VH-VL binders against Acetyl-coenzyme A thioesterase (ACOT12). Designs and how they scored, part 24

Target 1, 210 residues: Acetyl-coenzyme A thioesterase (ACOT12), of Homo sapiens (Human) (q8wyk0r340to549)
Amino acid sequence: CIHWDISKQASLSDSNVEALKKLAAKRGWEVTSTVEKIKIYTLEEHDVLSVWVEKHVGSPAHLAYRLLSDFTKRPLWDPHFVSCEVIDWVSEDDQLYHITCPILNDDKPKDLVVLVSRRKPLKDGNTYTVAVKSVILPSVPPSPQYIRSEIICAGFLIHAIDSNSCIVSYFNHMSASILPYFAGNLGGWSKSIEETAASCIQFLENPPDD
Below, E stands for the ipSAE of ESMFold2; O stands for the ipSAE of OpenDDE; V2 stands for 0.75 times the mean of E and O plus 0.25 times the DockQ between their complexes.

## First folded at step 22 (VH-VL; framework fv_socazolimab)

Design v3 (at its last look DockQ between E and O 0.60; V2 from the best seeds 0.00; counts 0 for: unsure alone 68.4 < 75)
Fold by ESMFold2, look of step 22:
Structure v3 (fold): chain C 210 residues (1-210), chain A 122 residues (1-122), chain B 109 residues (1-109)
Amino acid sequence: as target 1 above (210 residues)
Amino acid sequence: EVQLVESGAEVKKPGSSVKVSCKASGYTFSRYDISWVRQAPGQGLEWMGSIIPMFDIANYAQKFQGRVTITADESTSTAYMELSSLRSEDTAVYYCARDRYSGSYYDAFDIWGQGTTVTVSS
Amino acid sequence: QSALTQPASVSGSLGQSVTISCTGTSSDVGGYKYVHWYQQHPGKAPNLMIYDVSKRPGVSNRFSGSKSGNTASLTISGLQAEDEADYYCQSYTSSDTYVFGGGTKLTVL
């Protein structure tokens, strides 16, 4: 896990984005589900499972980028998030969030402290990036109310197709501590991923009025 | 019909650069990766690097790190490979190849260009 | 600079079977990675024949692939004159780079 250090914010932001891109570029991804506008891929590296959920979305890529990079809106479509509160507006492209998750299997609820780093396309590129990873932040230490959990590497790569549509690829590299959270129901887990992806598509195509 | 068509043969002097193009047709360009593979006379296949247009990511073999640049232009469905600081041992046929298709043939090169001969002579 | 090991050449008589080996390490072939096979005739681009252990559609059922431990194998049965070519295996490494074997020249006697 990475310690947040304000004196190194630019390098930590770049490292967050690079980790997501390295995950996306890995070899060995396998399709495990193809339904309508959703493809689900998995990558198993010994006892670590990564997922890639590809979504075809009828929304401009720049809009999807703005909506998905604002984690205060994440609970509106993702049932795995109860609350997402900004800890620090580090810069236009980087924010720290405290996230709480629902109780599953009668465990204490989980929480997360994450850095969200975002990037617009490079010159002549068509891909937006929203990268997420857990950081250690002394001002928000673990508390007895929650089990402090970790996102190793997750995020979105959003590719413009045309002015009204994009492909949104969600990646998540799960730690062994997160795997039991999803264990015991692989078939139901796949269904849950499909439902969350469908909810994401609906949210992006029909964003709430501000 | 899916195909990759490469630019024509080139003769270069040592120390110069070469840029080979690879125009794709018959499929959605951004959905697949393009790799570059070379073959020196009488020798085997050697992977140089890849580009993933959907994610805007390029990867390079360690041997070519710092000398090769791989890019893509979605508007023309064309990938490019530029090799700098050419030496006589860079004389080879340079292939582009399509790889990584979700749903089948993962990490395989299923479609190849015709090859571009680059000759480096002093 | 990891390369997969293939025999430099192999030969077989018309109508017989041959097997071409491709040996790597636990970081590529033996790491449950896909291993693919390509055929290359002189002056032509390589052609994907076997995706992992399955033949590509349109490829003769005389071609088959298999894997065991750190070794993948291509078997060609009922050898024909047109099978005379170079054959390459290909995999990817734990560093997510592609690697080819050194190639095997198949001669049909």
Scores: ipSAE 0.652, ipTM 0.824, lowest interface PAE 1.4, mean pLDDT 86
Fold by OpenDDE, look of step 22:
Structure v3 (fold): chain C 210 residues (1-210), chain A 122 residues (1-122), chain B 109 residues (1-109)
Amino acid sequence: as target 1 above (210 residues)
Amino acid sequence: EVQLVESGAEVKKPGSSVKVSCKASGYTFSRYDISWVRQAPGQGLEWMGSIIPMFDIANYAQKFQGRVTITADESTSTAYMELSSLRSEDTAVYYCARDRYSGSYYDAFDIWGQGTTVTVSS
Amino acid sequence: QSALTQPASVSGSLGQSVTISCTGTSSDVGGYKYVHWYQQHPGKAPNLMIYDVSKRPGVSNRFSGSKSGNTASLTISGLQAEDEADYYCQSYTSSDTYVFGGGTKLTVL
């Protein structure tokens, strides 16, 4: 986990984006499950498991990008999030969030402090990026009320298929903070991911009124 | 029919740049990676780099890092490989190839272009 | 140069069987399970013969693949004159790059 340094905020934000791209570009992903509009891939490297969830979404890519990059909306569709509050607006495309998670098997709920960095496609490009990683922020120290968790690298790559549809790919290094059902059997874990993905698709295709 | 068609032969001077194109047809361009592989006369196959059109991410072999640029144009289903600061050692046949599987579960190269001969001579 | 090592050449008589090995000697290739094989005739682009160690993309059943430890093998049974070609193994590295073997020239006697 990196220390947040306001003097290096641009570099840290860019690094966040690049980390996600590197994760997405890894070799060796294997299909774990395919259900309707959802495909799950896994990659095991040096005792680290990563997940890739591909979703076919009947919504414009730019809309999906706007909705997914606003983490305050994530509790609306992701059951692993109870709350997500903006700590600081680093820039127009970079925000710091405090996230709380539901109580699972632990006595205390988990919380996270994350940097979210979003990028629109380059000129003539069709892919949007929303990168996420944990940072250490002195103004938000660990609390006895929560178990401080960490996201090493996660995020969304959103590829436009046409004007009204896109592919939303979610990537994440496996973490108990974000994937609490990982300790279960592969089938149960996959089912949980599928349900979350379905919820995400529904949210994107039927966005709430502002 | 799935196929990759490459641009024509090139003759270049040392220090110049060359840009080879690879037009794909018969499949969804964005779902499959395109790799570039070259072969010097009488030598083996050498992977140069690849692009993931869906994510617009390119990866390069360390040997060519900083000297090669791989791009993709989804509107024309065409991938490009540009190699700069050409040397006589860059004389080779350059192939584009499609990965067998889509996404990041990259597998074998099941479809190959016909190859583009690039000759670097003073 | 190559992280995958192949013999420079192999030979066999018509009707015989030959095996070409591909060994990962670099830590970058160690532990990676995907190995593919290509056949290349002079002046032609490579053709995929075996993918994912042992699977055939509609090619002759005379070609088979296996893997033990860090060594993959391509076996060609019932050698025919047309099998004379260069053969390359291919995999990926921990650096998320692809790698080819040095190639093996097969001569049919």
Scores: ipSAE 0.867, ipTM 0.926, lowest interface PAE 0.5, mean pLDDT 92
ESMFold2 (binder alone), look of step 22: mean pLDDT 85; pTM 0.903

Design v4 (at its last look DockQ between E and O 0.65; V2 from the best seeds 0.00; counts 0 for: unsure alone 73.6 < 75)
Fold by ESMFold2, look of step 22:
Structure v4 (fold): chain C 210 residues (1-210), chain A 121 residues (1-121), chain B 109 residues (1-109)
Amino acid sequence: as target 1 above (210 residues)
Amino acid sequence: EVQLVESGAEVKKPGSSVKVSCKASGYTFSRYDISWVRQAPGQGLEWMGSIIPMFDIANYAQKFQGRVTITADESTSTAYMELSSLRSEDTAVYYCARDRSSGYYDAFDIWGQGTTVTVSS
Amino acid sequence: QSALTQPASVSGSLGQSVTISCTGTSSDVGGYKYVHWYQQHPGKAPNLMIYDVSKRPGVSNRFSGSKSGNTASLTISGLQAEDEADYYCQSYTSSDTYVFGGGTKLTVL
């Protein structure tokens, strides 16, 4: 896991974004499910399974970007998140969050400390980026109420189609740690992913004014 | 009909640059990747790099890193490959090819007709 | 040397079968990687014949692909004169770059 170091803020932000882009650019992604507006891809690499959830959304890309980069709104649509609280704003494009998740089975709930890094498209580009990676932050150590978990690499790539619609691609490098977006057992996770994606689409198309 | 049409042949001097275009038609441009593959006379196929328009990501073969730039213009459904600091060994036919990046195991299913670039002093 | 090794040439008589090999490593041919096959006639662009072990729609059933360990194979049955061409295998690396084999010239005797 990466230690947070404010003196390396720009480098850590760039590496967060680069990790997401490298995951998205990997070869070998296979379609495993197609439902109206939602397509799920998987990528198997030895000990790891990565997921790519593609969503067609009737919302402007810039709005989807602002809504998805604000993790305080994540619990409004993603049932795998109980709370997302800002630890430090860091900059306009980088925030540290503490995230808590629902109890799974009979064990303690999991928590996360993450860096969220975001990027608008280059001047003639059409793709927004929201990257998420766990960091070690000494001021927020593991607590007895939670099992400290890790996101290795996750996030959104949001491609503008026109002024009123976009394609939202969610990526997650699945690890042994809990990732609220993809909960459930191996056989049931596709349905859980589809339901979460549908909730995401509804949220983006009918955003709260808060 | 799915088609890739490349720009015309080029004759260049050593040290200059060349920019080849690849116009796509018959499919949704941003939903597929475009790769550039070259072939020197009497030689094999050599992958140079790719662009993923959906994510605005380009990836390059190590041999060409720093000399090649691959871009895409969605409004015209056109990909471009620019190779700088040309040498005589860059004389080749340059192909653009659509690769199957989703559910088809990353194969090159559609190819342009090829653009001959000749580098001579 | 190429990351994917093919024989430089293969020959066969009309009506016979030939097999072209493509040998790599676990990072490009073996494991999770797919190997594709292209046919190229002189002066023409390559044409995808086999993606992994499946033939492309419209390609004759005389063409088949297989893979075992770090070696992929293209088999052409019932050789015809028009099968005389160069054949390339292609895969991708663990760094997510594409690689081609060196090519195999098939001569139909």
Scores: ipSAE 0.691, ipTM 0.842, lowest interface PAE 1.4, mean pLDDT 86
Fold by OpenDDE, look of step 22:
Formats: sequence, C-alpha cells, structure tokens
Structure v4 (fold): chain C 210 residues (1-210), chain A 121 residues (1-121), chain B 109 residues (1-109)
Amino acid sequence: as target 1 above (210 residues)
Amino acid sequence: EVQLVESGAEVKKPGSSVKVSCKASGYTFSRYDISWVRQAPGQGLEWMGSIIPMFDIANYAQKFQGRVTITADESTSTAYMELSSLRSEDTAVYYCARDRSSGYYDAFDIWGQGTTVTVSS
Amino acid sequence: QSALTQPASVSGSLGQSVTISCTGTSSDVGGYKYVHWYQQHPGKAPNLMIYDVSKRPGVSNRFSGSKSGNTASLTISGLQAEDEADYYCQSYTSSDTYVFGGGTKLTVL
C-alpha cells in the first residue's frame, strides 16, 4: 500500500491511472460468464485473481463517467459499500475517500482509504478512466471498529459507443478488497458479480435526481 | 468480409521515420486488438506491439520501446505504426493483425497483406 | 534466441505425418498458457491454423494441436505438397507481450 504524500500527489494520482491501464492491458483474460448486457472475464496469475466486468450501458459515456467517479454515490448501487465519504479533495479529478463495508463473515466491518483518480479522454479519444487504489493516510489511521482492507488496483474504463451508449468495464486486482463475493465457488461468485453489475447498469441508466 | 488493408511499400533513408497504416473493415473496430508484426527477409515473425482501441492503450515489445508508436483512429477504423530512427536492420515486411476476440489472450485470425519497408542509403 | 523454441526444419514424405514442437520457458510463470499455430507460404501473410489445441474452422482436419507441460505440438497427417511452408507458434508472456517461435520450415519429400 502506498503512503500518501501530499508533495507527490500529482505523480501518485498519475500512477493510479497508469496502474489501471496496465491491468486492463494484460493478456490472458478468460471469459467466465456472459449474461445479457454483462460479460465477466477472469485472469489468474501466480497468486492473484483479477476480474473484468464488462457492461453495456444505455447512457452517455460522460454521464457514466460523472456518476462512477463520484464514490459518494457508490452505496446507492453497490451493496458492498455502506458509506463513502470524501476525506480530501486533492484536485478536481483526484479525491481521497473513506469507505465502510457491511459486516459479512467477520465480527467487524471492513473499511478502506482510497485514492480515486479520474481522467477524461484525450482530444480524439473515446475512453474515460476512473482509477482506484488504497493509500495510507496518517490522518485516518486504522480503527478498532473496522478491519482495514486494501484495494491494490481497481477502477472503470468507460468507452463511448455513440452519443447515448457506452461500455463500462470494471477491473479489480484481487486482494483483501471490499469484494467479499470473491469467496466461495466460481458459480456463486459470478452470480454475485452479475447482480452488482446489473445494479450498476440500472443506476447509470436511471440516475437519481441530484 | 473481415479484412485489414495496409498502406503501400516504403523506401526510407537511415535515421528517418516511417508510418504504416492498417484499415479495418467488416467488424467493430474497437472490439479487437491490432498488433504489428514484422518479418525481415528470410527471418521469422517478430511482434512489435499492439493497441487496444476500446481502452486506447498501446503496448510495445521492449526492443522497440521508445522508437515505435502505435495509434488507432476509431472514426476511420484505422491503426497506425510509426517507427523512427530507421536502420538497415528495419528492412522488413510489416504486418498488422487482428486479435481473434475481445478476450485479449487470443490468436491473430486476420492479417493485412503486409507493407514492405526498405531502409537504404 | 526466440522466447518459444521450434525446430528449424522438419521433413516428411507424401502421405506421412510430421510433428512440430514449440517449447516455452518454464520459468515464466503465467506465460505461454495458450499457444497458437500459423502457416506461412512464401510471399504470403501468415494464416492461423490452430487455436491452442483447437482447429480453426475451415482448416483441414489433417492439422491438429496438442499440449503437454510447456510444450505445444502441431501435427500434420497425410502430408500433401501444399503443406510445404513455414510454421510458427505464438503465445504471450507473463509481461503481457506477444511472442512467436523461431519458425519451422517443413519440406515435403
């Protein structure tokens, strides 16, 4: 886990984005499940399992980008998030969040401190980026009330298909993350991911009023 | 019909740059990777790099890192490979090839016809 | 020399069977999971023949693929004159780069 350094906030944020792109560009992704508008890929490496969830969304890419990059909205559609609060606005496109998760098999809920870095496409590009990774923030130390969890690398790549639709790809490099549904058999795991993805699609296609 | 059509032959001087194009048709361009593979006369196939149009991410072989640039234009369904600081050893046929699926682990099922690049003084 | 190792050449008589091997580096954990095969005639682009162990649709059933450990094999049965060509195996490394074998020249006697 990276120690947050405000003096290096720009480089750390850029590194966050690059890490997600590197994950997305890996070879060896295998199709695990295909259901309606959702396709799930998995990548097994030496001691890591990564997941790629592709979602076909009937919403403009820029809207999906705004909604997904605001992690305060994540609890509205992702059952693995109980709360998500902004700790600090690093920049217009980089934010630190404190996340809490529901109690599952443990007696204590999990929490996370994450850096979220979002980027719009380049001049001629059609892909938006929302990168996520855990950071160590001295002002938010681990608490006895929570089990501090970690996201190594995760996020969204949002590709515009046309003016009213996009492909939202979610990536997660497996670790002690907030995604407890990785536990269990592959079938149950896939079903849980599908349900979350469906919820995400519904949220993006029917956004709540601000 | 799915096909890749490459630009014409090039004759270049050492130290110059060459940019080869690969126009795709018959399929959704953004859903498949495009790789560039070259073959020197009488030699084997050598992977240079690839681009993932959906994510606008390019990867390169270490050998060509810093000297090759691969880009994609979705509006024209065209991929490009630019190789700079050309040497005589860069004389080869350059192929573009499509990855079979969006799984990003598969084989090259469609190939361009190849572009001959000759580097000579 | 190449990340994937192939014999430089193989030969067989008409009607016979030949096998071409392709061996990856065992130390590359996570690499070389899938190995594909291409046929290339002189002056032509490579043509995909085998997806790992599966024959590509439209390809003659005389071509088959197999794998054992870190070695993939292409077998061509009932050799015909048109099978004379260069054959390449291809995979990807743990560093997410594509790699080709050195190629094998098949001569039909």
Scores: ipSAE 0.902, ipTM 0.938, lowest interface PAE 0.5, mean pLDDT 93
ESMFold2 (binder alone), look of step 22: mean pLDDT 87; pTM 0.911

## First folded at step 24 (VH-VL; framework fv_socazolimab)

Design w1 (from v2 with heavy chain R100T T101Y; at its last look DockQ between E and O 0.68; V2 from the best seeds 0.00; counts 0 for: pae O 6.0 > 2)
Fold by ESMFold2, look of step 24:
Structure w1 (fold): chain C 210 residues (1-210), chain A 122 residues (1-122), chain B 109 residues (1-109)
Amino acid sequence: as target 1 above (210 residues)
Amino acid sequence: EVQLVESGAEVKKPGSSVKVSCKASGYTFSRYDISWVRQAPGQGLEWMGSIIPMFDIANYAQKFQGRVTITADESTSTAYMELSSLRSEDTAVYYCARDTYEGSYYDAFDIWGQGTTVTVSS
Amino acid sequence: QSALTQPASVSGSLGQSVTISCTGTSSDVGGYKYVHWYQQHPGKAPNLMIYDVSKRPGVSNRFSGSKSGNTASLTISGLQAEDEADYYCQSYTSSDTYVFGGGTKLTVL
């Protein structure tokens, strides 16, 4: 996990974005589920499982980017997030968040401290980037109320199709510790991802006012 | 009909640059990656790099890193490969090829351009 | 980049069968990675014939692929004159790059 250091903000922001792009550009992605408007790919590498969820969305790409880069709105559509609060407005394109997750099986809930880095398309490009990575922040240390967890590399690549539609690709680099679970419970796991993706599409196509 | 059509043959001097275009038709351009593969006279196929239009990402073989630039223009459905600091050993036919993750194909080059001959002489 | 190893040439008589090998490592051919096969006639672009071990739709049943350990194989049965061409295998690596074999010239006698 990377230690946050404001004096290195630009390099940490760039490395966050580049890690997501590196994940997206990997070879060997395989389709494991296709449902209307939603495609799920997986990539198994040694002790790592990664997922790519492709969503076809009837919303302008710039709107999807604005909504998805604002993690305070994440709990409105993603049931895996209870709260997302801004710790620091570092820059226009980088924010630090504290995230809490729901209680499972009466275990302590998990929390996260993450850097969210975003990028609009380069000149002549059509793809927006929202990258997410956990960081260590001394002002928000682990607490006994939560199990401090970690996002290694996750985020969205949002590709404009036309003025009213886009393809939203979500990527997540996951620990191999769930690999045996994935093999034995694929149907349930895949369905949960499909439901979260459908909720995301609905949110982006019917955003809250303001 | 799915096609990749490349720009015409070029003759170049050492030290110059070349830019080859690859115009795609018959499919949704952003849905498929484009790779560039070259073949020197009497030699085998050599992968140079790829562009992923969906994500605006280009990857390059280590041998070409720093000399090759691969780009895409979605409005014209065209990919480009530019190779700089040309040497006589860069004389080759340069192919563009489409790769995909769809169907039962995974990271295969299912459609190829006709090839562009680049000759570096003198 | 690692190169996949193919024999430089193979030959067979009309109507016979030949097999072309493609040997890599556990980091490419052997590591759950897909191996694809291309046919290239002189002056023409390569043509995808076999994706992994399966025949591409529209390709003759005379072409088949297989893989065992770090070696993939292309088998062509009932050789015809038009099968005379160069054949390349292709995989991808743990560094997320593509790699081709050195190519095999098939001569039909």
Scores: ipSAE 0.625, ipTM 0.829, lowest interface PAE 1.6, mean pLDDT 87
Fold by OpenDDE, look of step 24:
Structure w1 (fold): chain C 210 residues (1-210), chain A 122 residues (1-122), chain B 109 residues (1-109)
Amino acid sequence: as target 1 above (210 residues)
Amino acid sequence: EVQLVESGAEVKKPGSSVKVSCKASGYTFSRYDISWVRQAPGQGLEWMGSIIPMFDIANYAQKFQGRVTITADESTSTAYMELSSLRSEDTAVYYCARDTYEGSYYDAFDIWGQGTTVTVSS
Amino acid sequence: QSALTQPASVSGSLGQSVTISCTGTSSDVGGYKYVHWYQQHPGKAPNLMIYDVSKRPGVSNRFSGSKSGNTASLTISGLQAEDEADYYCQSYTSSDTYVFGGGTKLTVL
């Protein structure tokens, strides 16, 4: 987890984006599930398990980009999010968020402090980027009310197919600490991912009014 | 039929740049990575870099970092490799190749272009 | 220098069998899933022959791949004149790059 430094906000934000691109560029992704418009890939490495969720979405890429980059809307379709509040608007394309999660097996709910960095396609490109990474923010220290969690590298790549459809790919680089849970319940995990993906597709194809 | 067709031979001066094209056909262009591999006369194969067309993400060999640029145009199913600051040592046949997977196998080049000869001379 | 090491040349008589080795570090071969093999005739593009240990569809069953430790091997049985070519092994690195062996020239005697 990186320490947030406002004087280096540009470099940190760019690094966030590049980290996601590097994750996406990795080879060896294996298909673990295919359900209609949803494909789930996994990449198992030495101490990490990464997941790639591919969604075919009947919505313009720029709209999906706008909706997915606004994490305040994440609770509307992702059951893993209870709240998501903006801590700071670093720039037009970079925001800090405080996220709270539902109580699962733990006594306390989890929370996160994340940097979200979004980028539009370059030149004639067709891919939008929304990168997410946990940061240490002194103004938001861990609280006894929550278990501070961490996102190492996650986000969305949104590829425009045509004017009214896109492929939304979600990536998450998960640490070894999560591996035992997934290894023990891959079926349940896959189902949960599928449900979340379906909810995401529904959200994007039927966006709420602003 | 799946094939990659590259642009014609190039003769360049030292210090100049060359851009080679690779047009793909017979498959979904965005689903497969394209790599560029060169071969100097009498030498072995050397990987230069690759691009994931779908995400427009390129990776480069360290040797060519900063001097090579790989791009892809999905609308024309064409990949490009531009090499700048050309040297005599860059004289080689340049191949584009499709990175594919068969079953459980990954990261093999199953389809190759015919190669583009680039000659760098004063 | 190539991360994968091949013998510069091998030779065999018609009808014989030859084996070409490809040795890498633990992170290159053994540490990673696959080592692939290519055949290249003079003036031609390389042709994929073996997916790790499995021959490509349409490739002669005289070609086979194997792996042991940090060494991948290409075996060509029943050597024919047309087998005379350069052979390259290839893998993928932890740095998300590709790597080729130095190539092996096979001479059929």
Scores: ipSAE 0.016, ipTM 0.611, lowest interface PAE 6.0, mean pLDDT 90
ESMFold2 (binder alone), look of step 24: mean pLDDT 87; pTM 0.913

Design w2 (from v2 with heavy chain R100T T101R; at its last look DockQ between E and O 0.63; V2 from the best seeds 0.00; counts 0 for: unsure alone 74.5 < 75)
Fold by ESMFold2, look of step 24:
Structure w2 (fold): chain C 210 residues (1-210), chain A 122 residues (1-122), chain B 109 residues (1-109)
Amino acid sequence: as target 1 above (210 residues)
Amino acid sequence: EVQLVESGAEVKKPGSSVKVSCKASGYTFSRYDISWVRQAPGQGLEWMGSIIPMFDIANYAQKFQGRVTITADESTSTAYMELSSLRSEDTAVYYCARDTREGSYYDAFDIWGQGTTVTVSS
Amino acid sequence: QSALTQPASVSGSLGQSVTISCTGTSSDVGGYKYVHWYQQHPGKAPNLMIYDVSKRPGVSNRFSGSKSGNTASLTISGLQAEDEADYYCQSYTSSDTYVFGGGTKLTVL
């Protein structure tokens, strides 16, 4: 886990985005599920399982980027998130969030402190980036109410197809401690991922009015 | 039908650059990656790098890092490879090849361009 | 310099079988990664024949692939004159790069 340091925000932001791009560029992704608008890929490396969920979305890419980069809206569609509150509006492209998650096994609920970094497409490019990873922030230390958890590398790559549609690819680099849980109930977990992806599609195609 | 068509043969002087194009047809360009592979006369295949149009990511073999630039233009379904600071040992046939990311047996090069001969001589 | 090792040449008589090996490391061939095989006739682009252990649709049943440990193998049975070509194996690494074998020239006697 990386310590947050505002004097190094540009390099930490770039590193966050680069980590997501490196994960997406890995070879050996295998399709484990294909349904109407959703494909799920997995990549198993010695002690790590990574997931790539590809969604076809009937929404402009720039709108999907705006909605997905605003983590305060994440709980509206993702049942793994209870609350997402902005800690610091560091820059236009970087925000720090405190995230809380639901109780799963009668233990305390989990929380996270994350850096969300975003990028619009390069000139002549068609892909938006929303990268997220945990950071250590001394002003928000672990508390006894939660089990401080870690996102190693996750995020969205959003590719414009035309003015009204895009492909949203979600990546998540998961730790080995999760692997036995997945292995014992992989079929059920795959269905949960499909349902979360479907909820994401519905949210992006029917965004809430403020 | 699925095709990759490369630009024509080129003769270059040492120290110059070459930019080879690879026009794709018959499939959705952003759904597949394009790699560049070269073959010097009488020698084997050497991977140079790839472009992932879906994610706008280019990757390069260490040997070519800093001399090669691989790009894609989705509006024309065309990939480009530019190799700078040419030397005589860069004389080779340059292929573009499509990477299959679908199914259980992906990351193979299933479609190849016809090859572009680049000759570097004084 | 390739990371995958192939014999420089292999020969066999018409109607016989030959096997071409492709040896890597635990970081490529032995890392549960796909190993693919390409045939290249003189003056032509390579042609994908085998992806992992499966032949490409339309490729003769005389071609088969296998993998064990750090070694992949291409077996060609019932050798025919048109099988004379160069054969390359290809894999990838965790660092998102592709690697080719050095190539094997097959001569049909």
Scores: ipSAE 0.712, ipTM 0.839, lowest interface PAE 1.1, mean pLDDT 86
Fold by OpenDDE, look of step 24:
Structure w2 (fold): chain C 210 residues (1-210), chain A 122 residues (1-122), chain B 109 residues (1-109)
Amino acid sequence: as target 1 above (210 residues)
Amino acid sequence: EVQLVESGAEVKKPGSSVKVSCKASGYTFSRYDISWVRQAPGQGLEWMGSIIPMFDIANYAQKFQGRVTITADESTSTAYMELSSLRSEDTAVYYCARDTREGSYYDAFDIWGQGTTVTVSS
Amino acid sequence: QSALTQPASVSGSLGQSVTISCTGTSSDVGGYKYVHWYQQHPGKAPNLMIYDVSKRPGVSNRFSGSKSGNTASLTISGLQAEDEADYYCQSYTSSDTYVFGGGTKLTVL
């Protein structure tokens, strides 16, 4: 996990984006599930399992980008998020968030401190980027109330298909620490991902009022 | 029919740049990667780089890093390869090739352009 | 420099069988899933013949692929005159790059 340094905010944010791009660019993704508008890919590497969730969305890419890059809205469609509060607006395209999660098998809920870095397409490009990774922020130390969790590399690549539709690809680089939970119930895990993806699509196609 | 059609032959001076185009047809352009592979006269195939149109991510061989730029225009289903600071050693046939990300042909180039001859001479 | 090593040339008589080897590092060939084969006639673009160990649809059943350890092999049975060409193996590296073998010139005697 990276220590947040405001004096290096630009380089850290760029690194966040590049990490997601590198993950997305990996080869060897295998289709795990195909259901309606959702396709799930997995990539197994040494002690690492990564997931790629592709969603066909009937919404403009720029709208999806706006909605997905605002993590305060994440609890509205992702059951894995209880709250998401802005800690700091680093820049227009970079924000720090404190995230809390529901209690699952643990006696304490998990929390995270993450950097979210968003980027619009380059000139003539059609893909938006929302990169996420955990950072260490001294002003938000671990609390006895939560189990501090970590996102190594995750985010969204949003590809415009036309003016009213896009493909939203979610990526997550998962560490070996969580592999046992998925290996024990791949079907259940896939189902959970599928449901979350469906909820995401619903959210994007029926956005709440701002 | 799936095909890749490349731009015409180029004759360039040392130090100049060349930009080769590769127009794709017969398939969903954004779902397949485009790689550029060159072949010097009497030599083997050499991978230069690729682009993932769907993600707008380009990757390059270390040998060409900083000197090659690969781009894609989805509106025209066209990929481009620009090579700068040309040298005589860059004289070669340049191929674009489709790379399958899904299906049975992982990491294989199943469709090739006809090739573009680039000659670098003073 | 090439991570994949092929013999520079092989030859065989009409009707015979020949095998072209492609040897890489443990990571490149043994550690990665696929090695592909291309045929190239003079003045033409390469043509995908074998993806991993499978024949591409439309390709003659005289062409087959196999793998053992760090070596992939292309076998051409019942050699015909039109088989005379250059053959290249290709893979994906641990550095997220593509790599070709040096190529093998097949001469049909």
Scores: ipSAE 0.878, ipTM 0.930, lowest interface PAE 0.5, mean pLDDT 92
ESMFold2 (binder alone), look of step 24: mean pLDDT 87; pTM 0.912

